# Designs tried in a protein design chat: VHH binders against DNA repair protein RAD51 homolog 3 (RAD51C). Part 6

Target 1, 363 residues: DNA repair protein RAD51 homolog 3 (RAD51C), of Arabidopsis thaliana (Mouse-ear cress) (q8gxf0)
Amino acid sequence: MISFGRRKSPAIEETSLATSVMEAWRLPLSPSIRGKLISAGYTCLSSIASVSSSDLARDANITEEEAFEILKLANQSCCNGSRSLINGAKNAWDMLHEEESLPRITTSCSDLDNILGGGISCRDVTEIGGVPGIGKTQIGIQLSVNVQIPRECGGLGGKAIYIDTEGSFMVERALQIAEACVEDMEEYTGYMHKHFQANQVQMKPEDILENIFYFRVCSYTEQIALVNHLEKFISENKDVKVVIVDSITFHFRQDYDDLAQRTRVLSEMALKFMKLAKKFSLAVVLLNQVTTKFSEGSFQLALALGDSWSHSCTNRVILYWNGDERYAYIDKSPSLPSASASYTVTSRGLRNSSSSSKRVKMM

## First folded at step 19 (VHH; from v5 with F110W)

Design w3
Fold by OpenDDE, fold request of step 24:
Structure w3 (fold): chain B 363 residues (1-363), chain A 123 residues (1-123)
Amino acid sequence: as target 1 above (363 residues)
Amino acid sequence: EVQLLESGGGEVQPGGSLRLSCAASGFTVSSNWMSWYRQAPGKQREWVSTIYSGGDTYYAESVKGRFTISRDNAKNTLYLQMSSLRAEDTAVYYCARTIVTAYELMKGKWDSWGQGTLVTVKP
């Protein structure tokens, strides 16, 4: 009677691999970059942390800068496991890591995300200024969609508020971007399912549109009232992770006669947005128009209604044309260096410019 | 189908009162943010008042203390009680939903403006 010893199936090792794959997903990376990392076999934070930036860049087909940032994030995440925060005192390093660990909303343009430190940061107010047609509204719509990317796909799984002051919101465009986003998620989750038996995310473009709260504002007084009520609204809708105002100054340019009062009101409004961003850990994006100002013998782009109110904004991005190409420039940030990136507005939303892909081949 | 029907406008003397109604169909007024707007002849449309789903109310400074926005949930109707009317209050008054989803927009469930109701304040 040969006692066939039932070999206990190694159930323990599968749980550890699933947990380790989950760790790489915690990195605040764009879905695209995350997908590239995973495709390259980088599923664990430890595996990422052990590779050089150059090798990671090569293997994942990302820029060396992106790879460096990823490594930085991975190293930070590996170190945070052991240090018990003694007595509520955070050192500057911990604060920096916390700031770096802040959830970000991808723009779906990796080049733009790179100069933004991984995307639009929560808890901050980001002003985005640009000339008509440069794609401000496109960015706003893209962010309204991207904030909804599930956490399992590396997003926030949030909702969006879109405040439209100009009637510029195009629902058809939102649908197009949502469709593209769903396709990207399906591709990503399909890959994950195939290789890791991960659950597929089932999102529909319509679901994404349901998660965009749309406000049409017709006057500056209405805008003020709305902003004053946003705290209550957001408290009731805790899943909101981004507020887009398109555009912040439109009604103040047309309807406001007292310039001093206008500046005060806008400043107060900006402060309210800052408070909201911090209180609810959401991103605020203020789209603004730019005007041409003649200064120092040249025409320069200046934000509409000047800088007097916008000092309350954490980050400032200026969108501009360089020939036929669109660029974003970090004009102001406490944490980000000034940098420029190209972006393209496509039928699928924001993407890297084709020219940026050619530069990588020449190195 | 989302519909808004404004009524209750008319001629009134300065200092008089009117009550405007906005009958809603296709959605629930109590579950929505609702606003009144007005447009005077030759002027831009201006915001007058909003009632939020929670019942909070906001008013433009020009009408504060004189106008009261309210709703009857059973009738699915929005109201604007106007008192101490002034010549400057002469306008076509409109009601609208203040908030919708992008999905509702796509489905055409947002009617920003009905026909409005005319309020004329004259001696």
Scores: ipSAE 0.791, ipTM 0.900, lowest interface PAE 0.4, mean pLDDT 85
Fold by OpenDDE, last read:
Structure w3 (fold): chain B 363 residues (1-363), chain A 123 residues (1-123)
Amino acid sequence: as target 1 above (363 residues)
Amino acid sequence: EVQLLESGGGEVQPGGSLRLSCAASGFTVSSNWMSWYRQAPGKQREWVSTIYSGGDTYYAESVKGRFTISRDNAKNTLYLQMSSLRAEDTAVYYCARTIVTAYELMKGKWDSWGQGTLVTVKP
């Protein structure tokens, strides 16, 4: 009676590999760089941290500078696990790193994400101003979709609130962007499945649309009331990770006669959004129009209703035309340097400008 | 199908009272943000009041202390009790869902502004 020894099934090792792949996703890297790292087999922070910059650059087909930055990020992420400094006191450096590690919403434009430090940051209020037609609403819709990207795909897996003050929200456009997003996720997860046996994310464009809470606001008083009630709404809908206001000043431009009162109300509103962003760790995006201000003998673009209330915003982005091309400029940020990036509005949503891709091929 | 039907409008003297009703079908009023709007002749649509699913209520300053938004869950009906009516309250009153999903919007479940109900405050 030959006792056939029960070979212990190798089931345990597969779970550890899946958890390790998740760590590389926590790095504030562009989707492109992240994809290259993963493709090169660098799925764990430990694997990244142990390789030389030159080898990483070679293996992932990235620049040595990029590789160095990635290694720096990986090493920083590995070191932050152990030093329980004193309960509550974060040094400025740790705070900076924590800010850098904040979850961000991709714009689907890597060039724009780069100047934003990886995307729209949670816990911050980001004002985005621009002229009509520059694509403010498009950015808002894109963000309302992208916030829903699952964590397995490097997103937040959140929901969106879209506050429409102008009637500019186009559900057909949202669907189009959602479809494109799903396709991108399918491509990504298909690749991951093929190479890493990762689970395929099954999201439908309709599911994405169900996760966008849409508010139509018809007056400044209604807007105030809504903002006052948002905390309660968000507390009941904890999956919300972005609030978009399109646009923040529209009703205040038309209906307010008292400039001082207007400024006060807008400032208070901005503060409320800041509180919400911090309390719920969500991103707030305030779309705003720009006006032409005559200054120093020239017409300059200025944000609608002046700078007085906008000081409450963490980040300020100005969208502008350079010829036939769209650009974003970081006008104000505590953490980001001033920089510009081009972007395009396509049938698939926000994307890099084609001219930027040609420049990379010529180098 | 989502439907809203406003009723209860009419002529009233200044200082009088009216109660408007909004009968809802295709969704539950108590689970939604519901709002009243009004549009006076030649004026833009004005927000009047909102009731949240939790029962919290908000009012425009122009109607605060005079109007009361409420709901009957059993009847799936939204109400606007109007008191101390003024000439400036003369308008067509509409009810609507305050919040929808983009999916619902796509499916046409956006509460088209019903026909509304006319309130006329005349001496």
Scores: ipSAE 0.779, ipTM 0.894, lowest interface PAE 0.4, mean pLDDT 86
Fold by OpenDDE, fold request of step 24:
Structure w3 (fold): chain B 363 residues (1-363), chain A 123 residues (1-123)
Amino acid sequence: as target 1 above (363 residues)
Amino acid sequence: EVQLLESGGGEVQPGGSLRLSCAASGFTVSSNWMSWYRQAPGKQREWVSTIYSGGDTYYAESVKGRFTISRDNAKNTLYLQMSSLRAEDTAVYYCARTIVTAYELMKGKWDSWGQGTLVTVKP
């Protein structure tokens, strides 16, 4: 009676490979570069970090400069695991690396992401100002969708809060962007499945819409009340990774006669958002209107209600027209240099401008 | 279908009291943030009060100390107890959900503002 010992098949090894493939997606890389890396078999940060820039460039069919940047990013991401921060003192270098390693929300416009350091950063308050029609609301909606991109696809897998003060939120637009996002994810996961036997992510546009908490605010007092209650709400909804306010100053323009009080309240509100961002490791995006002021013989863009309250914001982005093209400019950041990028608002959401795609092919 | 039905409005003298009701259907009041709004003739809609799912309450400064928002979970009804009413409180009062998902918006579950209930404060 030969007892055929059922050799327990090593089921354990397959789970570790799937987790390792996910690490390369954490790099703030363009979809194109990411695709090239993955195609070249570089799916793990450790695998990237162990290769020379020359080899990586060759294997992924990218420039040595690009490869060097990727290696730099990979090395930065690998080092963050083990150093026991002694007694709360971080050196400036560690702080810089920590900041660079912060999760970011893609805008789906790689050019815009590039000037943002990979996307909208968590733990920060980012003010985005622009003229009417420039696409502020579009950016807000896009971010509300993109924050939900699963980690397997290189996203945060979070939820969104959208605070609408002007009635500008269009659910149909959110659906369009969600549909496009799902298609993009399906394309990506389909590719990964075909080439790497990765699991396909099944997400529906409706699921994305379900994960956007929508607040309509009709007055500045209501806005204050809501902001005061957000901490509790977010504590109960820990999956929230972005708060969008569209727009932060709308009710304060109409309802406040005392400028000093207005500034104080806005500053306090901004501080509360900063605290929320840090406490819950989420991104706060404050959409604001920009007005044109004539100064020094030229028309200049200025933030609505001045910039005194906005000092509490970590990053400031100004959206502007250059002819018929939309641009974003990093106006203020502790970590990002001033730079500009073009973006387009399409039926699929935010995308690179067609002109930028031609330039990359010629270099 | 999400429905809100406001009631309890009427004419009252200054200093008087009135209790408004908002009967909800299609959702649970206790699980939602609920708000009262009012719109005076020729004015914009004004936020009055909110009760959060946790039971916390907030009030506009103009009504603080005079109005009380509450709910009866068994009746799935929102209330606004108004006291020390003033002429400036004259308005149509509306109730609404404060928070919805974008999905709910898409499905038309946005609390169509009921018809509201008129409160008139006059001597």
Scores: ipSAE 0.783, ipTM 0.896, lowest interface PAE 0.4, mean pLDDT 86

Design w3
Fold by ESMFold2, fold request of step 21:
Structure w3 (fold): chain B 363 residues (1-363), chain A 123 residues (1-123)
Amino acid sequence: as target 1 above (363 residues)
Amino acid sequence: EVQLLESGGGEVQPGGSLRLSCAASGFTVSSNWMSWYRQAPGKQREWVSTIYSGGDTYYAESVKGRFTISRDNAKNTLYLQMSSLRAEDTAVYYCARTIVTAYELMKGKWDSWGQGTLVTVKP
């Protein structure tokens, strides 16, 4: 019996796909190192590439120098960057720069991804504020699906937690978005198989829904209790890569009696989410309702939360109407410049707006 | 197959006590987050209490100090000990896992409540 130990990739069968990837990867590694990786559950290229060098060294009982070389080789194999041409050298520099980028979750709207630096960042707490009907829940559902895109297709291969405070999660909508995602992946993998002989990746919409952990939270005391114990749940489900809270303030607007304490409690929750994001290298997305009034370059929150809240969220994105078009604005980020992008909400999920289809993307 | 069966309801006088049971099959109660909910005649369903997999317990304000959620791992059973009952506690009581997947939602397992167990507190 082959034992892969802990850290098995759940999305890949070892006998068909993992073996092919490990064989291609195996050439530059010693048998001792390959054995350690397999024993720790790293059986395919995507599972190896999904962790940091320090985590890989710890998990596989190898030195950090060995882990760094393994990750370099894994990323070279993924990017086909082993050629020794001048054009290959430029491509290798681009690949090294890209490998240093933070993991991100696509929104399925490329213009929005661009202002986000490639998508919603892991290790960050991102607040997404907006008025009713602007698409906050739609973005939350989209991210819950997109986090599951396999690494072979450019995603994280993770799972999602969706914390629903007001009953906004519509499972039929999540199914629609999952179906569209599967169709897009089938088109992409069919192209990659035909033109580059890459392995086909198969995922069903039902599998996507099975990988969204849904919490319905009906009171602020239940919300506090859940947040205090999320670490235990995530430690049992380490492939969770996004936590969506929809919405973080709902039970504190209507059911919470102690006005003086609610800002403190919400800020404490956000700090706990920041710690979770860092510890588990996952993205936290806090959805919040704001007023329609735009003042001094930002939308006002539905609930004033004070200075400690602003320190508890890494990024703030404000969704707003500009005429009949939906826009997203980067209101606060330590690494992203202020910028705006339009988006649409379609039957297939979030997409670029039709007005942005006339943009010319220069290479 | 996941199944939950509520029992132990009945009629009581004000100030009386009852213990509700929720027998589970298809999963382990102690490894899951479990909740009690109730629905009074003509009212929306409301949350009553939750026990987390680590054993911590939490209660709605309306029942705090009067109700105790617990479990018996050997019997795979969730309990709600109800004391100092009031007319306002009259409802059908349901148990459920606090966490489900979106696939289970699609299949109606989360939104599909069984018969529950009726608690009637006489006026």
Scores: ipSAE 0.582, ipTM 0.692, lowest interface PAE 0.8, mean pLDDT 76
Fold by ESMFold2, look of step 19:
Structure w3 (fold): chain B 363 residues (1-363), chain A 123 residues (1-123)
Amino acid sequence: as target 1 above (363 residues)
Amino acid sequence: EVQLLESGGGEVQPGGSLRLSCAASGFTVSSNWMSWYRQAPGKQREWVSTIYSGGDTYYAESVKGRFTISRDNAKNTLYLQMSSLRAEDTAVYYCARTIVTAYELMKGKWDSWGQGTLVTVKP
């Protein structure tokens, strides 16, 4: 018995639908399995690729092993030629997945990465505030190294810009962190080569240091000039995936007299950094020194710039001491829930601590 | 091996002019961001001016309108034309690459300043 359903879709073109059915037909599947997929409504390649193997198995009445193989084939056969034929449904699904899978840079502290949604996000400006000694520069150096982790090892394969206003960048420390990163990658690639016969990634600590562009900035006017020309530099060096500013406010505290104009200039810089992050799909990390104010029996952290600055950055992370332990707290984010994580600073860089508490802080 | 040699300093009356030169070897001036810095006795190093690889220029507020940074690509030389000089401009002037890699920093290339060239503006 053959039955033909009504066409009810508001904007489906007959040519587009016929092409989508042909794409499902082109997968190297048995006629029985192909018939089951079509009968269950899986006629578009993007529809097949958008469900789990368990859901596909249930819907099409096939085994989970068969569903897994179908998903592998659908993902492998998702080539350029096929994409133009199913752009409507696939484009919407791809847009959602692209947002959810925005590139992130690991901090090397998994607890901190977790509250950050996987790490420091590209296309965002993240402010990291805290007192001296809490680890701001350590995080900045760690990210400058970690952004370079090759895609084969789960990284971005990018380069870093480090803007040093205070002279806090210690090359010896960057070398230590790069050495630890190389050792970790050698262990990972040795495992992948041994178990999957993949090519080993060969990087030396010196290669990592060659991929960090270092700017030593000695005045606020030099800082303004640099920020105004950073777009041209990045256009010529499009592999840059992180910009670290350590610290964004130093020359505006030490060497800048007009407090009202200070706030305006710094807000304009934050806007320029946001534009850079979006245009080049890179992460901007603004390190900021803050003073801790103790008021009426409680310990409160406040950034020195006041409220006008807080509207200029996508995310704010506050680093603080809880006894002898270092903690990070998500103070503000449009997409991340308030949470905290502990971390340690070791000879190998940033790492998990032996104890942690992820608390939501009252605002 | 990167080397920079500053010259052209000397004594000058207030309101006078000088042109500083910086001869570069081991790299191409036109392909780099280049800066002038100065250091007065008892003070920290101070940024003066930058010329970017594309030719755009920037100046510290204290020298804007009085100093002009430029380069001669054929001679691989950076210049600082100073005019309307004031007593506050008295310093040793240094040229440098504005941007280095962390590897170059580790090898001391960025910190390998020459002796600079002394500019003295008479009281």
Scores: ipSAE 0.635, ipTM 0.798, lowest interface PAE 0.8, mean pLDDT 77
Fold by ESMFold2, fold request of step 21:
Structure w3 (fold): chain B 363 residues (1-363), chain A 123 residues (1-123)
Amino acid sequence: as target 1 above (363 residues)
Amino acid sequence: EVQLLESGGGEVQPGGSLRLSCAASGFTVSSNWMSWYRQAPGKQREWVSTIYSGGDTYYAESVKGRFTISRDNAKNTLYLQMSSLRAEDTAVYYCARTIVTAYELMKGKWDSWGQGTLVTVKP
């Protein structure tokens, strides 16, 4: 079993590394436009494909119309058949479908990915709430690694920002997860090389760790200031595709004493994260505490800040114990039905719980 | 080994000025986002100012217009010029890199801070 999803629809010749790698100077562009793209750091198709037309126009100092035409030329390279370019109507339909199709980041747990519609969605802000020990930080680290899975292996080829408010980020754990990811990718690329003559992709765990930008935030004033400046950092690091905040509420519970305004400040912060997610087509994941309340003869789960906060996020996922098993529940989403899935936390990262940890063992 | 050594603190009258220095070794100040932080007794550590690797600067609202962050790339040194000092500016001041990669964090201690430099504004 391949730990990462199989790529949809590409013919094997279209997915080979040699075939899929294109450089900006091979597109039919004017020398002026080509120079502007190269000067802005856009030297291959993958760098062009990682930004929107508005971002490309701004970064390369070209018009929005010019940027849109460049993206249309890049789109034509993926389907060079007998298709007509009359009016560009077919290209417009293809662009609309790409616009509606949100890229997703696998959790490495197929059951969880299924209830998430394929994984954690770019352009969304997803809140993940959980009790201590349930695996909030583990999921955050897993996503920081998985966003880096190359496009030829079904991933985004992006980088991660990890904002650590509690000091929960453990680099040894991130290394373990990165090592497991590399091993799985080596197995996958070995299979593709053997059976489809695709070139093998070589990644090292240290490369994965080098692509996680770590911010240790020690106060709520730092946290507010950081959010105001993330746009500048991401504009200088365009391949960031996930921002993890672990935990969004910690400094507002331990250090912040104006309870009346706490929710307003956090909701304004969530709005800024939503704007970042949309502008840069990246995923934002906000990790949060879950409280337990005893009522009606049972314990009830609630996020530490209550329901008004949760309406500031696109999706809300609750992590909880059900017996000896960890579960994730889709509590609120405009596009995903309510559903639950179990998962496990292993030495290799997050995994599907219906495998080794649930199996009945015989003597 | 990465080292950050703060200096230049002392006692000052209200309205006075001080210049803090942060000598860096083991990395290049001009290639990093660099920040000043401060911590008053019994209070949380708070952010004061940041200089971006490109040279742009930003300040907490409580110090904007009174403090200036700068650097000397030849000496690999970060500075905080403090003026119009007030009693609430009394704190131990620290410098740090604002951002590191997880690889850099793995290689060494990023969130360990030294003793800082004490600034006391007399009542």
Scores: ipSAE 0.633, ipTM 0.772, lowest interface PAE 0.8, mean pLDDT 76

